# Designs tried in a protein design chat: VH-VL binders against Large ribosomal subunit protein uL10m (mRpL10). Part 12

Target 1, 224 residues: Large ribosomal subunit protein uL10m (mRpL10), of Drosophila melanogaster (Fruit fly) (q9vpl3)
Amino acid sequence: RGKINIQRPKAPHYERARVVAVTQPKYPELPKAKSCFKTRAERTQQQQENPYNEIIAREVRNWLDHSRLVAFFHLSSITADDIFRVRVQLHKQNLHLKSYGSKIIEQAVKNTRYEAIVPLFHSNHCIVFSPDPEKTAALLRIVRRVPQMVLLGGIVEETMLSRNQLVAYAQMPGLHAVQAQLVQTLSQAPGHLIQQLQAHQNSFVQVLDVHAKNQMNEETPKST

## First folded at step 10 (VH-VL)

Design gc25 (from k9 with light chain S26T G31S Y32F)
Fold by ESMFold2, fold request of step 12:
Order: structure tokens, then sequence, then C-alpha cells
Structure gc25 (fold): chain C 224 residues (1-224), chain A 119 residues (1-119), chain B 111 residues (1-111)
């Protein structure tokens, strides 16, 4: 998804909307840590339920539903120019940098297995979404040079991973080959595909878990 | 089996140049950063800076910006720390250590290189 | 304040438990679970003992444990042994400087 979500009204007065558009780069969203304007919108939301909160929560849910890679970051103080540069670099790799309020995230993940991520958004943050889990290595290469973005963890193929597990996942050789072999095995027995379709995703994640454990055991052997 | 091996101790005079080395083995050298840590005699640990050997991306602690140069030769899995003009205050133990990025631990350390600068 | 504060020294008798504190701010220890502890014997390089507040690398005794509360991280050594006598350093990512910062170090003496 190459669309940047800057067209949605945030229920500010027309003049305030124009000032935000003119003063700061509008195409990339203004980083939450650098925007005092977000503080005013948050206070208005507390007085009366902002009618756009549900719409924005649906957007987050749509990103979660269509992304096989999701990565969470703490975002330290960063200039609009720097975060824009990062957003452009990530976009070229089909990696989409977003930021949302914690209340909106809570609405988006309510009654899902992802409710556990809500505490990550009580402070300054950003999220990277991608349909391509094989872009994890590219993501980490770009972000590790951005001192203000601190990796917290991620979701790969609907499985929550710690930051150490996400790094291990990115280092695994033949990720495409492992995934392709699973698909090849299932397609050699077409009847298996129909019956195990719902478990397909889960078994692939289990194989990656075993792979990550083997890689970690190789690097950090248990000793007496 | 990850190992970082540093060059031997150095005794120098103020104003001389020096380049010390850190050779990594037992892992893919370009997949991890090398950080340099200084420890003055009887003092604690201080960050100096890091290098990503894959493309020589570097970043220095503000305290050491302009005082040292960090470099690497990935073809021989070696990182370097160098001074163009040593001062007596540069007398310290210098460690290299492996790190994934800014927030990850320093999981493997070199044995250290003692640099003594005296007239 | 980007420096991490540790006591200069701590002591304990063999078999006892001791705790070394590492106090930072909301910009480092308070906001991140990326605290590490290093052990340094005289004349030797530091060794990673604990990372991510409470995780042990392979080969590190389970006598070493870590925790954090608010802006303070703690290293606890149970069943104290003579070989535990060393200097101990904490470290944490600090968002205000966007660097890893170290504590001043704590000399552990086994009585």
Amino acid sequence: as target 1 above (224 residues)
Amino acid sequence: QVELVQSGAEVKKPGESLKISCKGSGYSFTEYWIGWVRQAPGKGLEWMGIIDPSDSYTRYSPSFQGQVTISADKSISTAYLQWSSLKASDTAMYYCARQWDYSFPLDYWGQGTLVTVSS
Amino acid sequence: DIALTQPASVSGSPGQSITISCTGTTSDVGSFNYVSWYQQHPGKAPKLMIYDVSKRPSGVSNRFSGSKSGNTASLTISGLQAEDEADYYCSSYDSSSTWVVFGGGTKLTVL
C-alpha cells in the first residue's frame, strides 16, 4: 500500500488544518513526538468522542489484516525532515511507516489476539506495516541507522515476535525456500491443502520458531 | 566461537599517530556492528563510537567526535580505531565489542589494547 | 541526566545474595527494557551477564538475575562465590542522547 493517510480530516478547524498542511510536510505524517498539534486534538477527543476515531481504527485494522509483517518501534525526538527521509526509504521497500494514538490502536485490536500490543502505544511510537515478511531484513537495515527508532518487537505471519526473535527471523537463510517447500509439499497432495488450509499459517510459523531456536542454540550454546 | 582479537599494547609519545585493530572471526563480520569502548586507568567504561562494516557507516559519541577515526576493512574482517595526534589523556584501555544496533547488548568483547601516551 | 548511577562498592559473604542497583531516568531505564549487565575481572575484558533486563546468555549461571522497577534496574547474585568478586557495569539505551550509556561501575567484594 503506497497511499499515505493524510487526506482524512482530524476534526480540526479549517484554519488549523491549513496551518498543519503548510507549516509541516503533509505527505508524510508528522511524527507524534514532534507535534504539539496532536496534543490539542487529543484533548478535544477526551471532551467529546471524535467521530473519526472509528474510521481511523478501521484503517489500522485493515493494515493489520493485510500485513504479514508488522514492526513496532519507540520513537524518540526526531525532526520532521529525518522521519520523512526514513518514511521514503521504507516506502521504496514496500514498508509503510505509520503512527496512531493508543486509544485508536486499542479499538483496532479489541477482541483479537493482538490486544497484548496496546501497552506499547502509551508513549511515543511508530509502526511499520508490510505485506512482505521477507522485507524484514531490509527494514532492520534501514532502521538500525536511525537512532531515534528503537525496535520493540513485531508480528510475522500473525505470530508476535520479540525484538531478538525478529532479528533472528531476518537472519534466517532461505526464508522463501522454507515457505516455498511447505507450499510445494502441500500441493503434491491437493487433498491436504483443503483440509489443512486454516492450519497452514500456524505450521509455517512453527517451522520458523524451530529455525529460530536452532539458530539461537548455534550462537549461544548452553554450558556447564 | 565468536572471537574479537585486538592488536597489542602500544607505548607512544604525545603528538604521534596510532592505529589499533580489532579482527572478528566465527561470525559474518558485516552482519554486526563493531563498537569501541574506552576505559581510562581505574575508571569506568565509555562509548566512543560504532561502525557498520558492510558500508563503513559510522557514528561517534559527541565526546569523541573529531578526536578519533573509526574505520573497517571488511575484506579482512577488521575494524580500526586511529588517532592522528595522541595526547597524554588518551592513555587508556580500548576495547572493541560486537553489537547489532544502538539498543542491543555488547555480546562479545575483544581482549583490549592498552595505549600508553607519555613523554 | 544521561549517566546511570551505581553504588561505588558492595560486599557480601559467600553463600549470601547481593543486589547491585543501576538508577537512570525516564529517558533510559524508565522507558526501555534494554538494560544489560557486564562483569569485569581485573585485567580482563567485560563479559555480558544479563541483557534485556533479566535474560541470561548461555553459559551464565542462574545465580545471576536481573530486574527493574521504575527508573532502577537491579542485578542480583545469589549463592555468592569468591569468583564473583569483580567490577559490574550496567548499560541502557538512552532516548535523549540516542546512545547506549554506561553506569559508573560497582566493585563487588566477597568477604
Scores: ipSAE 0.533, ipTM 0.801, lowest interface PAE 2.3, mean pLDDT 78
Fold by ESMFold2, fold request of step 12:
Structure gc25 (fold): chain C 224 residues (1-224), chain A 119 residues (1-119), chain B 111 residues (1-111)
Amino acid sequence: as target 1 above (224 residues)
Amino acid sequence: QVELVQSGAEVKKPGESLKISCKGSGYSFTEYWIGWVRQAPGKGLEWMGIIDPSDSYTRYSPSFQGQVTISADKSISTAYLQWSSLKASDTAMYYCARQWDYSFPLDYWGQGTLVTVSS
Amino acid sequence: DIALTQPASVSGSPGQSITISCTGTTSDVGSFNYVSWYQQHPGKAPKLMIYDVSKRPSGVSNRFSGSKSGNTASLTISGLQAEDEADYYCSSYDSSSTWVVFGGGTKLTVL
């Protein structure tokens, strides 16, 4: 009665993978036909799992809850040395490269608005998390040099974006450029000293916040 | 408007060197990559390679690696394709095109440079 | 060195709809929604007509539409006009090569 199924669910049938590929031109958005997902999710609830599955799923939920930038990639064959090099490059920018099984992703996004992204993880994949949405440009510049990582889309400030939308987001002027423009404008009006001080203060707080998040992420376990 | 303007047609002999150019305007030249595409007379399109103009990182398809050199000068928003020793089989139309990376479409194309190699 | 298969030619009369196929494999068209279509008139550079399977760039007529099923992508031109007479190329990202590959091209003749 208390038999434990430690094996992963059967790999998706090629027919289901084919239908998902054809019917989902926007990778971050999945078909609203939740009957398949609900059936699989309901099946998982009725079966006992490896105890580490829920611990790992909580880790993914924690990353999702604390990341204002999440990017999804298809991952082709790549050497362990090459992917490790990429992980290190990304980590220096407060960008955290992770990979999780599709079952873990299902458990992690259960009862969230992101539940529909699960089919993206049927194939070999990786995910990049960051608390800093301003790092989107840095992420894309690093990953463009990694042909084995193909951008599928992402989530920025809790909004799902296609790969083209994510690229467009990354090309917007940075917060520093916007703040510099505000300082220039305010410096021309002597009576606006308070606004100039607030702009400098806000920039300093943002730098400290990025630094604090970098320190937290460097201390987070990377292996599961 | 985004525009890629290529250098003019070339008539060369086998063994000669050649460098053709592709100048980009109307966008931030270093934010996009430049790909090169070959079209032999009466034939289809072949992707040759790509360059990131910001630091000249390049990648070639296996068919063209060692056969051509792709380079860029970001100070004048220009990418280049060059041969050290042309052969008759290099006779083709050569296009430059803008790509975000290897997997993105070629969204803007140069007008093409016809290279004719004959004795 | 052609990775995607297209018919060599298709033809149609003005006002009709025609469809051009582009068949790849699971490493390209089958696995990714990164299919593009290019139109090339004689003596001219190719022009992007469709990207990401079915999206149109600004300025491209809505007579052009794209779709895919399995390993085959399709370009459909409705309300065929004389100006549509051109060569059409599909392309897709291919994970085995890790760059975009092109189809062999299809000559469209408008009768």
Scores: ipSAE 0.525, ipTM 0.795, lowest interface PAE 2.4, mean pLDDT 78
Fold by OpenDDE, fold request of step 12:
Structure gc25 (fold): chain C 224 residues (1-224), chain A 119 residues (1-119), chain B 111 residues (1-111)
Amino acid sequence: as target 1 above (224 residues)
Amino acid sequence: QVELVQSGAEVKKPGESLKISCKGSGYSFTEYWIGWVRQAPGKGLEWMGIIDPSDSYTRYSPSFQGQVTISADKSISTAYLQWSSLKASDTAMYYCARQWDYSFPLDYWGQGTLVTVSS
Amino acid sequence: DIALTQPASVSGSPGQSITISCTGTTSDVGSFNYVSWYQQHPGKAPKLMIYDVSKRPSGVSNRFSGSKSGNTASLTISGLQAEDEADYYCSSYDSSSTWVVFGGGTKLTVL
């Protein structure tokens, strides 16, 4: 009974060796270096998986799904007091002003019909929600007097409108859905929305590049 | 057709008061704002301020804050620009223009009012 | 505060394409998304030619086009004509400072 040399196991039969060779899990070489140098982007992505962010993203989706009027704004530096006043004015009209991070918005609208709004969120933004599309004129009346708020566009009756279209919609009398569609059709120079989206995308990419470059520069240890 | 008509040219002396006008027609005057723009002789355009004629909400550029007064009379679809005391440096062409809000373009312009302030 | 910088002058021959640049300061990238261009002939009021970077008002020739790359907006005039000789101003709203800013203007000469 030959002593099974456990230290030098006999080479498996050819067939077994083939099976073992084919079934050897190709362990993707964990790029060792990527684990240590998680780019800020990767860290941010991991932070995006924060359960808290998911909850907030769900909230955003709920607002989007239950709102017939949504307006997007760029928000420059504004005092807490001023924004509070605006919020109160809007609230009196059953308009709800919310602020969310760009990442949260991205997460919230990912793989939804609202994904097209992501390029609008390249800086500080706020969103106004309303269940009533008839309040578009009231909304615009309030917010255009806030110099720190810049209208970017909106959604009315599930139709995405540019800022100009939104203004036009607010000026039109009649059936909201028909108005939105009409404005969209009339403004459809196919190229303009795309250009705006592209412009925003390009701007976003540039901001990201600058941010990435700045981060890289900060991580370069001053070889003193 | 949208049109802004401004008052005629003015020749004044330093220290005098002046009020020039801009009358809008062809649109709902209270739905749009009126901006004022200064252009000194041989110089560029300078935004002075803006007014909402519906309730006379007004905002000025810092350079013009306290230097001029912008007002409006919605009953006659007219905006005004006024000085309490003119200076020689106020010599310029002044334009009114229609603007929906701060971030929207000046889409229709008046013909301009030339103000000359000389001793 | 945002400042808009334009070249003082640009020239071109009839039929050529020319471009006028408008460079904004980097302080507020968000506010520079709505650039307008105005044409002004001598002794005349300015006329809106381009708004929202690339949109043309009704009645403006398709020879006029606008674009933006980074912090620089550009007005392009194709098929240059003698009537295009004028001063051109870019403009943008600065939401940080809360006022409208004009560029210094560019004199276009048609040779």
Scores: ipSAE 0.869, ipTM 0.941, lowest interface PAE 0.6, mean pLDDT 87
Fold by ESMFold2, look of step 11:
Structure gc25 (fold): chain C 224 residues (1-224), chain A 119 residues (1-119), chain B 111 residues (1-111)
Amino acid sequence: as target 1 above (224 residues)
Amino acid sequence: QVELVQSGAEVKKPGESLKISCKGSGYSFTEYWIGWVRQAPGKGLEWMGIIDPSDSYTRYSPSFQGQVTISADKSISTAYLQWSSLKASDTAMYYCARQWDYSFPLDYWGQGTLVTVSS
Amino acid sequence: DIALTQPASVSGSPGQSITISCTGTTSDVGSFNYVSWYQQHPGKAPKLMIYDVSKRPSGVSNRFSGSKSGNTASLTISGLQAEDEADYYCSSYDSSSTWVVFGGGTKLTVL
């Protein structure tokens, strides 16, 4: 039960310290004796040529390959506390805020379908990744209150979208958007195929209607 | 189809309070912000602030912070601009406009509410 | 306290083309393609004519076009008509203030 001693200052916020460490590339360090004598210029040059940049590039590639939602932002000057609060809000929605150097992005997407995103990273930026494309609306509601984060565009279900298209996607009703896409696809099929699929489609719509009515009944307790 | 309809012109004296309204229709009111823009007689357009009607998040231009109150009642799809004590310099046309976020255009505008403050 | 610079007035005859400039800085027009143009007739509300530098909302004539180069955006009206006589305002997101900023406006007179 001792007094709080000013000689033991409060530790920095563990969660923010951990997040900062995760957002920086991790390089294996040289033996202690060698690394002690390196200058700042030599460390910067060695970091640029470090083969472990490929490890970070693979991380970016993995995020891109396994995220059904990716959003790109310009990032203006923002306090560490403010960006941390945004990161926490996003994380609660399974939205993962990341920032990478342009060279690492270039390495990550070289010779892939994502190569077109490289120009977005010549300026200050951040990226949000998520496996959940249905979280697009939540993402945009959170970041629109962050004046320093300016939406540039995104990728949804492997399709590159402009910022206006991404906003329109976020405004689609979830179930109705899926139904509209299914109906549009079936209507574009050849005539004989369309007749066969329309029979199955009518059955599918009927099942969804029964399901919706059952869901309403299950959501309303039968207590009287 | 998207429409913003504002309350009618107001003539007030210095020191009086005032609340003007902006009713949105033809879209999901809580999915967009409402911004307020002032235009003094013969002058240009001037941002005042915004509100997200979904939870009443607001942000004010530094020139208007503490000078006005922006609010909304999402149950009736209406945003408000309020003064607790009007000044003669508050004489202007006031527009509401729809905006997605800080970087998007003001795509639909109300017809304006003329506020005249004189003794 | 206007952040974007526009000429005070521009004039042209019916059928001619005119251009209105909007000059900002690297913190706004220079860094972002989020320039908009608004038309305002006397006594009426502004109307969005161009967004994202060069895109037209549905219902806006293709006589209206937009572009930018460096820190300057431009609105061009071709085939000038009497109804084009109005005030025109540009706007842009400005990263230094983190607000949208307006130009001072340009009065277009159709002679």
Scores: ipSAE 0.634, ipTM 0.835, lowest interface PAE 1.6, mean pLDDT 79

Design gc25 (from k9 with light chain S26T G31S Y32F)
Fold by OpenDDE, look of step 11:
Structure gc25 (fold): chain C 224 residues (1-224), chain A 119 residues (1-119), chain B 111 residues (1-111)
Amino acid sequence: as target 1 above (224 residues)
Amino acid sequence: QVELVQSGAEVKKPGESLKISCKGSGYSFTEYWIGWVRQAPGKGLEWMGIIDPSDSYTRYSPSFQGQVTISADKSISTAYLQWSSLKASDTAMYYCARQWDYSFPLDYWGQGTLVTVSS
Amino acid sequence: DIALTQPASVSGSPGQSITISCTGTTSDVGSFNYVSWYQQHPGKAPKLMIYDVSKRPSGVSNRFSGSKSGNTASLTISGLQAEDEADYYCSSYDSSSTWVVFGGGTKLTVL
């Protein structure tokens, strides 16, 4: 009985090969792991005036109101698995990773003290919430190892902080209040924060405009 | 004051191994990452990779993946760049720099280590 | 992969303002929000001059400023001085590729 060469199996007889080729289960392409984060297009389509949007907006507001630490991240090309891993890590630290559509965020923060965060949500973003501002260092330690999550800034003890200020805050020893005040005082160079926030906003708007223009250019059929 | 001090210039032959060092001071060494940058003679800057000294988490640029090894000893606040087998093309200035994460700038730089690989 | 393109050289006279451009070719426009500029004198290590497009580190002269328009970041040096003669590199983090990328560098000559 000839040793079945497992390494180079003899090509099956033509007829058998045909049957095998036809009977090979076309495994549906594993749905490309739909990033747990719905594509912007999917998010925009679902953002029809869904009564659920109000509920979600209320949830967002609740998170904002009850969180003493809020961090904003840009999210780029991250896999569902990676997000899940990060979520688990954050959860162990009582940090809550959430992602919401821009419209929902806008609705949630409209006419609130948080309205200034709206420009941060023009791209794919995620938010981390925590009731404990002392977890800032832990948060940053976790997320900086996620290359697809880019820190944009945050809110600590009701104070808006830039990404650099947030890092500085996390490195400061002592009373959270003193840290926040210090960061605020350091940030009160009025012009730079506004400029930085505006610069980021303007950059985002420009990115959106470029994207919109690119989409418009793709939709203009070259009438050859 | 934040300072990164690198080991001295190296002259090696092709095929030899090399390990150069970067010692950080003036800050908490484990709170920031160390990036390595190559600059070939008369050429531009090339980001090689980065290490978190706290647990030696390391990431490489694709061009340098498998070509070099980045390591750190947090006990002595030192990062390392090493080659198992040097090539003539490895002749360059190598800089270490402090970097908080991937998206943050290289804010403090070592003085550089010149590596010359010649037959 | 993001590529950053800089002019090979720029020149100016003392007291003038010059601008160095850095153009990114990236599919992810969001990634170009973290642009840094480095100054390198001959035989010296690079020095961070601008980060996050327009922010200056402590100790950097206010003559240096950064801006961005679309996919082009710009370093502007006002009141050009002889000491400004150096190579300038732009850098950006690409969150898609997860790499830090440098431009090809620009040699600034003060005439």
Scores: ipSAE 0.832, ipTM 0.919, lowest interface PAE 0.6, mean pLDDT 86
Fold by OpenDDE, fold request of step 12:
Structure gc25 (fold): chain C 224 residues (1-224), chain A 119 residues (1-119), chain B 111 residues (1-111)
Amino acid sequence: as target 1 above (224 residues)
Amino acid sequence: QVELVQSGAEVKKPGESLKISCKGSGYSFTEYWIGWVRQAPGKGLEWMGIIDPSDSYTRYSPSFQGQVTISADKSISTAYLQWSSLKASDTAMYYCARQWDYSFPLDYWGQGTLVTVSS
Amino acid sequence: DIALTQPASVSGSPGQSITISCTGTTSDVGSFNYVSWYQQHPGKAPKLMIYDVSKRPSGVSNRFSGSKSGNTASLTISGLQAEDEADYYCSSYDSSSTWVVFGGGTKLTVL
């Protein structure tokens, strides 16, 4: 009885191999990890009144209510790998990138102070949330280099800002710097006022002196 | 006041290398990007590419990818556009412009640099 | 790829209002949300006149206005003046293609 070589089993007879190959269960390809960023078409199909939509809408509201910085982006076709990289970069800064369907957003913000954002969600979009408004500059630095992400606007400290205003906000000095500038400006104001007041007085005195001198010269009788 | 000042006109022969410059002033040079735009004689504007001078991040339009090199020296607030080998078809006016990012407008422009490539 | 189409030329008399159109050939209406307009006089660098469809930079005359309907952006110049004679270019960023696109330009003649 020849020792069955368990390390290199003899290839089965061709016919057997063929049958085995044909009878091998075709396992469905593992669903490619669906990018968390569903295409617009995929998002629209899911919008039937699903009890799950309410749950997601509640989540969105929760994010909005607990965020001091919210930024809205148009999102074009982007690879899962690229969006993941962006997500990681943002996360390092305590910035949270989320994507929701337009209908979910509408449902989430209906009859709330955020209702004005609905028109921004007419296409594929993503949202970045942060509890820290000081991260605005960091956010913009990261997303500027993502050509598929287009800044639409944002909310900072409960104030809706256009994209241009958001950029301007990010370029502003910190609160302390602004306060310092204000104090400096205010401290200079009294000095300038005093100087201006003194300048006017001095000018007036000079004019009077000139006038007095002219009058004295006119009163000197030409001693014939 | 924000200003972009470009280097002077250039007359070159085919095959020669060229590097033109764009110096920014009146703003924080590293806070904005610099875009380059080509305009051939009697033709329209063509966006070539863009650079972030803070770390020299660069992106090109497909038509100019591999044809030119965009660079910057933030220490002197200057962006550059260069060719390794000029062609007659490179004859054009070249503009640098300030641009915050891809989707923002070119809000301030240089005066342009005329490049003439002739045999 | 987005293409921006402009009329080759437009003309008007002093004091009139003229409109220059810019039509984007994109399937994605969302990509055409940020349109800019540039004015270029002969031998001069372009100047930004309108951004974000309808916003004016500081120093630009209120005679210039921008609007959008569907996939067509429009630049309107009211009270046309001789100094308005120039080439006008629309521009948009295509986030799908990831580059900035210019229209072919429109020559405005003041009669």
Scores: ipSAE 0.857, ipTM 0.934, lowest interface PAE 0.6, mean pLDDT 87

